# Ledger of designs, part 172: VHH binders against q9xw16

Target 1, 132 residues: q9xw16
Amino acid sequence: MSGWNAYIDTMTAAAPSIKRCAIVGAADGSVWARTEADNVFKASEEELKTFVALFNDVTQVPAKGADIEGVHYVVPRTEESLIFGKKENTGFFAVKTKSAVLIAVYEGPNEVAAQVRKAVESMQTYLNNAGY

## First folded at step 15 (VHH)

Design nb30 (framework vhh_3k1k_2)
Fold by ESMFold2-Fast, scan of step 15:
Structure nb30 (fold): chain B 132 residues (1-132), chain A 119 residues (1-119)
Amino acid sequence: as target 1 above (132 residues)
Amino acid sequence: QVQLVESGGALVQPGGSLRLSCAASGFTFSRYSMAWYRQAPGKEREWVAGIGSSGKYTVYEDSVKGRFTISRDDARNTVYLQMNSLKPEDTAVYYCATPYHSGYGFDYWGQGTQVTVSS
């Protein structure tokens, strides 16, 4: 079992509105940890490889959107090392660290999104400080 | 002050077509993605279509793919929704949305324009 599961638990405890999340390798999209059982993060290896490559040029993403778990999200805009998307009541936040990408899928209005973003960015800061 | 003004809604028969327009002001329109949403009576507001800032890439909700086309004219600060092969279930108030200042999703809304598809 990888020690990375503790970070998944930390993020979901900080933002209970996260429905599913994962920590994946920034270079290849390999899964380091993800939510399991009833909240299993279902993205394929091919999809994750494509998704992490979006961080090579985030300025192109709002023109195309992004796919996570077979769901196509409209990306309203991007910020440095941050991609977020919306589809109806569902959304995601993805942040890049030196060697990882953190992805959190949530359900709810924009007010819920603020808590999810805070949790993901807090973990991004922690991992960057830890050298990841 | 961000403002979005929708127009073009009307009563149309099934199989008909309409073109909706949204005139935007108060922000640098060409730098932002734009979206159309709709809300039927007693239902939640649902996302319909989105267009990237470049205008070259568009995305649609599955129920409208092949029937609706989103486009933009940055010289006129306007986004359009061309609606073909309209169905009674397309009846809703249609809203234009922008992520300017939102921080999250599309949350700056216009007043909406009513589309009714009925015989």
Scores: ipSAE 0.006, ipTM 0.299, lowest interface PAE 9.7, mean pLDDT 83

Design nb31 (framework vhh_3k1k_2)
Fold by ESMFold2-Fast, scan of step 15:
Structure nb31 (fold): chain B 132 residues (1-132), chain A 118 residues (1-118)
Amino acid sequence: as target 1 above (132 residues)
Amino acid sequence: QVQLVESGGALVQPGGSLRLSCAASGFTFSRYSMAWYRQAPGKEREWVAGIGSSGKYTVYEDSVKGRFTISRDDARNTVYLQMNSLKPEDTAVYYCAAGTWKSEYDYWGQGTQVTVSS
């Protein structure tokens, strides 16, 4: 289990419907780890800086939506440390820990979304307990 | 409405191979993640392998990594489990499930028996 790539593997294992995911710094959106090669998480660091700043006031996000990988998602509601969005058959869940933001993009119906949310929230709890 | 039907279970010798199939109907198969579970007598059901809706991500329980391969054929609404280098410890009823990988929403098949014995 060396480095942040182990956590990417753990999240993808917990929810096989995750197509792409990343762990980024909460302060600046810097990429700590992401899926690579044919399933590369392709968001730019500038887009990620904008995205993580949404956690400064999540209550504003449903009015504006959120952009990930150049795709604009409708955000129906937010929670203190959770932003999620949907666009047709594609969606995402993003959660903030003390030091990181975890982002998972998935494809599938609402039943699949529940599985992805659980995987992301489980990792959020694990990292918070580990001091991240 | 929703139906999952497993097949391919058999008696095989240690070191042998077997391919299980799960035929799905009653839902839009291509939009669901699929998984294989197994249950030996007197034990709880355990997860074995999963495959995402796109087919890009596959994941395996540690004891089967390198030996089992999960795949899907969306044109046939079928998920497969190719099992190689079988061990007596792999003896169980194998179940397929739709939308499962520790999720609240799933559909289960009736199961197919795999027995690995000399």
Scores: ipSAE 0.000, ipTM 0.138, lowest interface PAE 14.9, mean pLDDT 80

Design nb32 (framework vhh_3k1k_2)
Fold by ESMFold2-Fast, scan of step 15:
Structure nb32 (fold): chain B 132 residues (1-132), chain A 119 residues (1-119)
Amino acid sequence: as target 1 above (132 residues)
Amino acid sequence: QVQLVESGGALVQPGGSLRLSCAASGFTFSRYSMAWYRQAPGKEREWVAGIGSSGKYTVYEDSVKGRFTISRDDARNTVYLQMNSLKPEDTAVYYCAAPLTSKWGYDYWGQGTQVTVSS
């Protein structure tokens, strides 16, 4: 339907284990698209603004963790444009492109996490190549 | 060589307390978040608690909140799990975990330490 909703659909089709996800502006955390209805992504505007600011210096994030949808996650480690979090059987992957941050929340074992990470990284590459 | 060595497991009565320790070596401990997992007989390995690299950010599984406390001492390269108000359902082998090469979580575990809670 809308341009950005198509990318949400693509990611969730590639990794059905994604429970909720969103695409937000890298500069301000404004929501461009997110999952809705039964799997609505429920982060507040204020929380997302704080979250995207973590990408200004990812090396500090393992020290302080990350909050998404009011859930506190331990961040085991980071990469230049990727933050992932872990809490029990749930986790998230967040990747930064030129203009956006993609966030996907999942539940399940390492096999599920691997599938979700692959989907998010594939979309990151696609959007960067498209100039976003 | 990377090593994680857990200790402190014992047989205790319900309502008792234990402190588990995990001595880490072979990597720069202070750079990494650490976690505790447990595995009861016939069950999958379950995440229990995690601690950020600074020691100021902690996350717990819902069933242990208020009873367990994870902490770390970077001068001693050690992570701790203080377990209070122990219940029979806490009976498990407890593993210390580090995220050294994993792309999605924790990939190094120690040999584990057995905690048994029974009367």
Scores: ipSAE 0.287, ipTM 0.637, lowest interface PAE 3.0, mean pLDDT 88

Design nb33 (framework vhh_gocatamig_d2)
Fold by ESMFold2-Fast, scan of step 15:
Structure nb33 (fold): chain B 132 residues (1-132), chain A 118 residues (1-118)
Amino acid sequence: as target 1 above (132 residues)
Amino acid sequence: EVQLVESGGGLVQPGGSLTLSCAASGFTFSRYALAWYRQAPGKKRELVAGIGSGGKTVYMDSVKGRFTISRDNAKNSVYLQMNSLRAEDTAVYYCAAPTYSGWGFDYWGQGTLVTVSS
């Protein structure tokens, strides 16, 4: 019954191409909510701690890429509060708020990716306005 | 304006090798990852190989161990060394870069044709 699961549900409803997603603490990568069951987001806590630390200097991320759920993604570019990656027909978007990082893993072409980015950025705006 | 110019395609026999080159201009090459995509007749474009600005690479399963992507930041160039070529590798190969407004590698050059046939 986590209140944070409502935000996961909102993002997946807005972008059905999201395969898995999570909301984690920006300071430590602690999981606040994630998709479960057949679409469980299965990143380890150690991996998430490493991942959220990438937001300390996003300009370095295209050099090394990013790992999510044991999968290495090439990161084409970054923005101050946005990291996204690609591998074959999969990708992810991660955005940072004041207190959280939202991560969405999706499958499909650039048109699908645009929808996923919009859903994640809309939630980023909502959480920032809510003080998170 | 971003420009990508591919070269090196051609006709080669199965088991042969080719090196594709891509000359880039119009952006700060050393800051971005670059990629090679391909499109075979009747199929969609697919990501073959990607290379981060620091040289870390990603490959499509069917080319892993046969293809090598590399970059030369001083020459603003990215390369794809293709070994042990198969008929299924026949495609137009595109060098790709990210755009400011995009969600991946969404700017492609004109492409270079690779035909693997006897």
Scores: ipSAE 0.435, ipTM 0.751, lowest interface PAE 2.1, mean pLDDT 86

Design nb34 (framework vhh_gocatamig_d2)
Fold by ESMFold2-Fast, scan of step 15:
Structure nb34 (fold): chain B 132 residues (1-132), chain A 118 residues (1-118)
Amino acid sequence: as target 1 above (132 residues)
Amino acid sequence: EVQLVESGGGLVQPGGSLTLSCAASGFTFSRYALAWYRQAPGKKRELVAGIGSGGKTVYMDSVKGRFTISRDNAKNSVYLQMNSLRAEDTAVYYCAAPHSTGYGFDYWGQGTLVTVSS
């Protein structure tokens, strides 16, 4: 979608520790916008279709974890519209809006994770209020 | 109240092995993922191994093939078997569980010290 890259820029400016991120369709995992070039978000659309389907029953996700960009993450717990994972010094936050799923992959300690979570949840609120 | 109690740390020589144990209480153990973290002096805390409620595991790259995380839901316990220990594995090891309102593994045990030296 035209203009969706501006939201990627907003999230990465708010949390510079985001290494890669994307905005994808909640129904099918289709990519609306993603980080490109030297920090390209590498997930295939098939992987993303599988990932967004996790939001159909988040209670099952801590049992099996989640895969993003071919990397397997342990998922400590979930909320109705939130999946987050951990691996080493890397993690991700994924939040669902009415029409989209926002995925941000980050690297860093607890303080960094808190900033990334705040950035994606702020964008989630904004997009829900905008009807997305 | 969530409580995590680690045991099994100690002094071992390089190439040796140790098994760490964590006894958990105060939450529905079988529903949550659990993790082992470590922190060496002057270094940041890092996730060593994680295990989902269904048994699927994740490992830090430098410990893959040497460490094995496992869980026993009947005993509310999680374990870390450490083989082929190296000097760089020296750290305090923490068992960790998720908090209901947190965004990670936010409940921590007291830690158990592992020292790898001759």
Scores: ipSAE 0.446, ipTM 0.753, lowest interface PAE 2.2, mean pLDDT 87

Design nb35 (framework vhh_gocatamig_d2)
Fold by ESMFold2-Fast, scan of step 15:
Structure nb35 (fold): chain B 132 residues (1-132), chain A 118 residues (1-118)
Amino acid sequence: as target 1 above (132 residues)
Amino acid sequence: EVQLVESGGGLVQPGGSLTLSCAASGFTFSRYALAWYRQAPGKKRELVAGIGSGGKTVYMDSVKGRFTISRDNAKNSVYLQMNSLRAEDTAVYYCAAYKSDLGWYDYWGQGTLVTVSS
């Protein structure tokens, strides 16, 4: 869905340190929009289906970790609608809305990650208020 | 230079005890949350225990009552006291540190092996 690309553009403009990101369906992990070209988000259909199912019970996630783009991330803790992880210089934030899951992969130190988290949480609030 | 260095691992019989230590350097330890993770052969890493900058602790269900996490800010160290060890506790144990207001781990140790067998 090209219409959803505007939200990808908004998030990456707010946090330029986002390397790859996607908006996927919360029920099935179907891709609504993702970054393209040199920074294409590469997660498989099967991986995304598994990933969004983690939001069914986020309290189980720290014991299992999470896989995104074939990379296994350790998840230190979760919040009700937030899963995040880091592996060396690569990290991610994923948030669930009513109908969607937003996933942003970034590279850089913890100061960069703070900007990425803010961008993703701002978009989560916007989409929830818009009924998604 | 930021480092987390684990020690205290080894071979122990079922029912035995070990204390793991993690010595930190290169950051303001008191502002960070610390955690112990483990990775058993053929499995993914899992959280064992965590301790926040304010001292609040969290434990994996299978270790509650057997393991105790603690910290000493004066020594820049975090500890995992492991009692009543079981074969399923066999794993490489990793120390991790994160600034809790940012919500992710910034630093990881190299790991220390714990083997529980007769």
Scores: ipSAE 0.000, ipTM 0.170, lowest interface PAE 13.1, mean pLDDT 82

Design nb36 (framework vhh_gocatamig_d2)
Fold by ESMFold2-Fast, scan of step 15:
Structure nb36 (fold): chain B 132 residues (1-132), chain A 119 residues (1-119)
Amino acid sequence: as target 1 above (132 residues)
Amino acid sequence: EVQLVESGGGLVQPGGSLTLSCAASGFTFSRYALAWYRQAPGKKRELVAGIGSGGKTVYMDSVKGRFTISRDNAKNSVYLQMNSLRAEDTAVYYCATPYSGTEWGFDYWGQGTLVTVSS
């Protein structure tokens, strides 16, 4: 059992609309922890390496979108350390910390997106304060 | 001061086609993603098609191959070409942009245009 699994559990408990999530290394996209079994986060190492590189210049991301788990999302806009995407009734929020990128894929209408964003940003703050 | 004005909705027979247009003003159009949402009777709004500032598109699975989203930055307009229309495509269609906020996806939309597919 990994200590990082506790952070996955914390995020999914805070926002039940999160279907799958992961904590990955900001430098290389290496998986530190992810949801498993029926909720397994299925992104490849190559896809995650590409994804975390988007944080090198988030201003370019709305033009090209983002791919997670083989699904292409439109990225409406970005913030300095936040990328979010939409497709149909699904979406994601991804935030960068000093050493990590947190990715949460959710399902639901816009009404639930704010709860997911809050959960991800709360964990971002916690990890930054912990030196990650 | 952002305005999105939809047009092109109407009554059409199953198998028919419609083109929806959205005229945008009040923001730097070329810098923003645009989307078409719809709300069918008794359902919540859902993203039908989206187009990024660079032209990359996404589609709802049930419309893929039938609908095409496009944009014309010179005209500040986004379009939805709808082919092979089905009764289940009946909905109010909304043009949307993320301009008004950042807390979730597309959060500013127009008044909508009604599409009715019926014999």
Scores: ipSAE 0.088, ipTM 0.542, lowest interface PAE 6.0, mean pLDDT 84

Design nb37 (framework vhh_gocatamig_d2)
Fold by ESMFold2-Fast, scan of step 15:
Structure nb37 (fold): chain B 132 residues (1-132), chain A 118 residues (1-118)
Amino acid sequence: as target 1 above (132 residues)
Amino acid sequence: EVQLVESGGGLVQPGGSLTLSCAASGFTFSRYALAWYRQAPGKKRELVAGIGSGGKTVYMDSVKGRFTISRDNAKNSVYLQMNSLRAEDTAVYYCAAGYTQLGEFDYWGQGTLVTVSS
């Protein structure tokens, strides 16, 4: 497998607790690759466009929260290139590169969240170094 | 500076009970998630129970209904009440603290040994 799907496969292999994930364009939220079939990342074009726009000013995000796949997540804080959210036993990590936003939805306790964050940040570093 | 100190471990008979305590210092306790992990000889460390800053709890399937995690922010302490103990619960138990917002465990205690044997 070549192209963007290979990066999805790499990320999900690194953190099996990722239930669904996607790589989307930072400018418009267009889907470059995502998990499919039983693990399909199902977010609308409108939702993704709104989500990636959050990276234009991450300081506003904790007051509003974030919506992914029709689920509203509480966003307790943000970092310059990182938005994460929690809802009960589920959560997400989203990181911005130069050209992309990586979104990983996971299920499990804080130990699982740490593994997911590491996988997402490793991919962020790789893509930034590759010019994306 | 940051410390997590476990206590309450010991030898107990099958079917018995123990309460583990973890006293924390050096960070803003109320903002952190706390967890109990355990590790038996030759096995991987596993999450037993966790409690978020807001009080939401999670448990490993094999301890649900037997173990209860709780926290006392005024005392900077987290507790694990263990009932109906089994030989399989024998392990070193570790207290861990993580800033819930980051989804990671930043700090770990030294561990306390729990032995369930007749």
Scores: ipSAE 0.000, ipTM 0.107, lowest interface PAE 17.6, mean pLDDT 81

Design nb38 (framework vhh_gocatamig_d2)
Fold by ESMFold2-Fast, scan of step 15:
Structure nb38 (fold): chain B 132 residues (1-132), chain A 118 residues (1-118)
Amino acid sequence: as target 1 above (132 residues)
Amino acid sequence: EVQLVESGGGLVQPGGSLTLSCAASGFTFSRYALAWYRQAPGKKRELVAGIGSGGKTVYMDSVKGRFTISRDNAKNSVYLQMNSLRAEDTAVYYCAAPWTSEGYLDYWGQGTLVTVSS
C-alpha cells in the first residue's frame, strides 16, 4: 500500500545503512510496504508467514534461527517483541507491533547495526502509539 | 588507519551552488554508511545528510530539496551537491564514517569551509 511506504521512507531515512526493509502483517506476513527497485525486499509469502509466526514464542527462536530472503540467520537472543540475527557481515532486526512486523536487513559490522536497531525500535514505538 | 579528506568548499553568493567531495581510505568503503555534518561558529555539529551502504539517504529538514548526497563505491567517495545556498548554510562541513549511533567510533575529516555571503 502506498500509504505505508511513508513509514518505509521514514525508517530508511533514519538509518541509511538499511539495505532492504518491509512492513508486514503480524497475523499472516502479508506485505504492506517494502523497499523497491535496487533495494527490493525479496522474501516470499510463505517465508514471511513462517517468520511472523516466530513471534508467537520468541524464546524458541535462538535454538533454530530464522530465515529471511532465503538466508538462514543465527539468532543469538530475543526480546519480547524483537528478533535479530547475524550471518557473517549481514544482519537483520525485526520488531512486532500490535498488527505489524517491521523487518530491516543491513550489511556491515556492529557499528552499523546499532543505528539500524534504533531506527526500527523508534518506528515500532511510533506505530504502537498510533494503534498499529 | 581510516582517513577522510574533504574538498570543494569556498565562498559563494546566496542562491549559488557548491559540490563537496570526501575521499575515504583505510576501510571497506562499500560496507559503511557515511554522513556530512556541519558546524557554524558558536553552534554544535549537526547532521546535514547521510547515505547508507545501499544508497538510501537522509537529510535535515532545512536542506531537503536543496542538497543531494551521493556515493561512488568504485572511487571510495561521497559527495554533497548543495543548491540554492543560504546565509544560514555557512559552516565548516565534515565528512564522517562509519555513520553510527551511540557507542561506536566515528572518523572525521578535517573539514571544509563553506561561506555563503554577498
Scores: ipSAE 0.000, ipTM 0.103, lowest interface PAE 16.5, mean pLDDT 81

Design nb39 (framework vhh_gocatamig_d2)
Fold by ESMFold2-Fast, scan of step 15:
Structure nb39 (fold): chain B 132 residues (1-132), chain A 118 residues (1-118)
Amino acid sequence: as target 1 above (132 residues)
Amino acid sequence: EVQLVESGGGLVQPGGSLTLSCAASGFTFSRYALAWYRQAPGKKRELVAGIGSGGKTVYMDSVKGRFTISRDNAKNSVYLQMNSLRAEDTAVYYCATDYLSGTPFDYWGQGTLVTVSS
């Protein structure tokens, strides 16, 4: 049982609409944990390094969008420590903590995006309180 | 050699109280965040409460005001005080360490069963 994998399991249990997710290092995009096997989170380390750097200035992101797992997402707006994107019937929420970035990808025309956001933000709060 | 030893589980009436204890050894306890998870029948394991190395706490919404997590670094122990127990709290409760920079893996206790039933 990897420690960080337990947090992946917790988020997925809270929001079953999450199809793939990962917890990565905020400084370098290194993968701490991710969903695996049939629902493997497929982002390359180079892509994740680029993605976490977006948190250095989230106000620039809506103009460029964001790439996750080789898919380009439109980012309609950002909030402090939050980037979210949409592409057709798929989307993602990503939040930054002190030392980590949590990324959750969801799919389906009837996905409950608010539930996914709540799960990711709840985990963000837990990790910040734990010193991460 | 990391070990987490849980105790305090049992059968309790609705509205009753239980205190779970987790004794840790084999690592520098004060540097770790600790957490209590539970797994109810037919459900995935979920985070109930967490406590950071600095003492900051987090709780699942349904247990706020009823459960209290605490730690005693001198005794290498973490506790979960459970008050106003409900049938929905029935689960196996697990103590766990958080992954820290420089450690390769996390650790879990064996779990302790809590049954809330009349």
Scores: ipSAE 0.000, ipTM 0.130, lowest interface PAE 16.1, mean pLDDT 80

Design nb4 (framework vhh_6fv0_2)
Fold by ESMFold2-Fast, scan of step 15:
Structure nb4 (fold): chain B 132 residues (1-132), chain A 119 residues (1-119)
Amino acid sequence: as target 1 above (132 residues)
Amino acid sequence: QVQLQESGGGLVQPGGSLRLSCAASGFTFSDYWMYWVRQAPEKGLEWVSTINSGGSRTYYKDSVKGRFTVSRDNAKNTLYLQMNSLKPEDAAQYYCAKWGTSQYSEDYRGQGTQVTVSS
């Protein structure tokens, strides 16, 4: 049976511009899987706990932005289960499922961002249908 | 061809007001969320405000809440930012921007309009 790392691999294969990503628990930000080695996702446990709590009221996020791996991102808007941000050539997409939050950090222009968003939203749908 | 043209900047005293406008062309303006961003001298780009495609939902940076109001006129393809109670910290080049994630379109930003707050 495949572990959570298989979902990380699937997501990064679907959008090669994803530099780092993770799957974390929606309730506590506990890491279930993340990219490692050359592209290790470096967010601390404290940062992840703070980040997943943003999904409790996404309407407050644009006013303050979001911090991932010590980088402060401008969050221009949010959707019910989606937070995304941009800082020059770097950005992220984060989506909430029933029990998980997927976070993908990418590099590239908005054309690349659109591809990354599609990959993350596809995985969100898959995991929700799988009961996660 | 997407174009965004800002206007309405100028010099005001602290506590003063300005209204910025952004004329949009080359895309279906009413389908897109629109944004105001600013860049002060020696500082990075900073998000200021967001308005949804229909104008019913707005978002603001904490430091401008209660002072700035974003609005739009979809019939005129124009985005506005009403700035009241201006502070020296608000001095910046102001840009309007389009983010069409639903259309997976490129980000576009206008050339900007300069706002100076000084006595």
Scores: ipSAE 0.013, ipTM 0.359, lowest interface PAE 7.9, mean pLDDT 83

Design nb40 (framework vhh_gocatamig_d2)
Fold by ESMFold2-Fast, scan of step 15:
Structure nb40 (fold): chain B 132 residues (1-132), chain A 119 residues (1-119)
Amino acid sequence: as target 1 above (132 residues)
Amino acid sequence: EVQLVESGGGLVQPGGSLTLSCAASGFTFSRYALAWYRQAPGKKRELVAGIGSGGKTVYMDSVKGRFTISRDNAKNSVYLQMNSLRAEDTAVYYCAAPQYSDSWGFDYWGQGTLVTVSS
């Protein structure tokens, strides 16, 4: 696979409750790496382009929510480089680095959500320190 | 010093074909992923196609089946074969390389080559 799949593997090993995830370009939503096969991340090109543009003004996201893989998520609040959402028993965490956006979709209760958030924020820190 | 030099851009009619070339230097080419990005007037830069050191390829949805990325490690070159060109393919095309081997985070860019698709 691509070299970026090593980072996908690292995140999913740290938080096994991640069902699907991707690393995409912050400027355009282009896919650098994503989970495949049984766990394929199936967001369209246009959806990812729209999604990464949300990081241009995260303060407006809670009012409208966010769409990932055709699913509309309620976004309760945002932080400067973090968008997260919930839809019943599913949720996501998306974090922006200098040049990338990491998106992780998970299923499970709040304890699972906390582990997923920790995994994506750890990778965000690593990539930012590496210049990405 | 990493250098990427694009060539092959030009004016073509809709439905035509064009091949872009990128000559790379300053790194061990065979160990690195390479990519083609494009930027149209008034739009954001977007990834068109990428190729890993092992030969795996990635394409944006709108060019799948029309564009083919390839590499020649002996010539330190990456190519983008563009078929069935459309007006919306008009853009400056950039060759890109990552800072780290076998990474897909693209930090180094060429100066670009202009592709214009018009009648």
Scores: ipSAE 0.000, ipTM 0.090, lowest interface PAE 20.2, mean pLDDT 81

Design nb41 (framework vhh_4orz_3)
Fold by ESMFold2-Fast, scan of step 15:
Structure nb41 (fold): chain B 132 residues (1-132), chain A 118 residues (1-118)
Amino acid sequence: as target 1 above (132 residues)
Amino acid sequence: EVQLVESGGGLVQAGGSLRLFCAASGFTFSKYAMAWLRQAPGKRREWVALIGTGGRTYYADSVKDRFTISRDNAKNTVSLQMNSLKPEDTAIYFCAAYSWGLKPYDYWGQGTQVTVSS
């Protein structure tokens, strides 16, 4: 019904190493769009509510880590409106906009992580400028 | 320079089929996701279908299982096969191109009218 699926496609096209991703509401973690089928983003409603609440104080996140899709990630550091995590050869980047949180899960080395971060941050800038 | 030109619209009876085409020029087609949107008289424009650069497809619930979007990068075209048409599908159908870092649906066509008899 919505055009939000187009943003998922754009994000995955910009960084093909993204395995799964989603755009969720910043206030409640409600899913606006996510990858489906073979690449289904499978975080629960409760997990997403907990996750988006981490953006209320990102400085506390490195001490606790973060859970996405039932996987606990080590969060080595955070930045303004950015949380990223690592677990072995996998990781995620999550960024907050005015109204949304973008989450991208990837697999690969640091070169791959850099591409995924760029894709997510570019979408963050675009959505903020669009009023989201 | 950038152009999207729709064709294939027309008048059809309920239950019938139409195939819409969109010919693209002036940009690197293979790097853009392509979408079809529609606008019925007196209503908001709504998204119908999208095909990503890798061929992954997405559909609005109102058209799922009835419409099929496809693309041909060699010909710079995107098409929409519309089956089991309903009067509620009556609208102007627009082709749109979508890329990273630009506003949603960076480029549009002028639209093609689809009328499904009541």
Scores: ipSAE 0.005, ipTM 0.161, lowest interface PAE 12.5, mean pLDDT 81

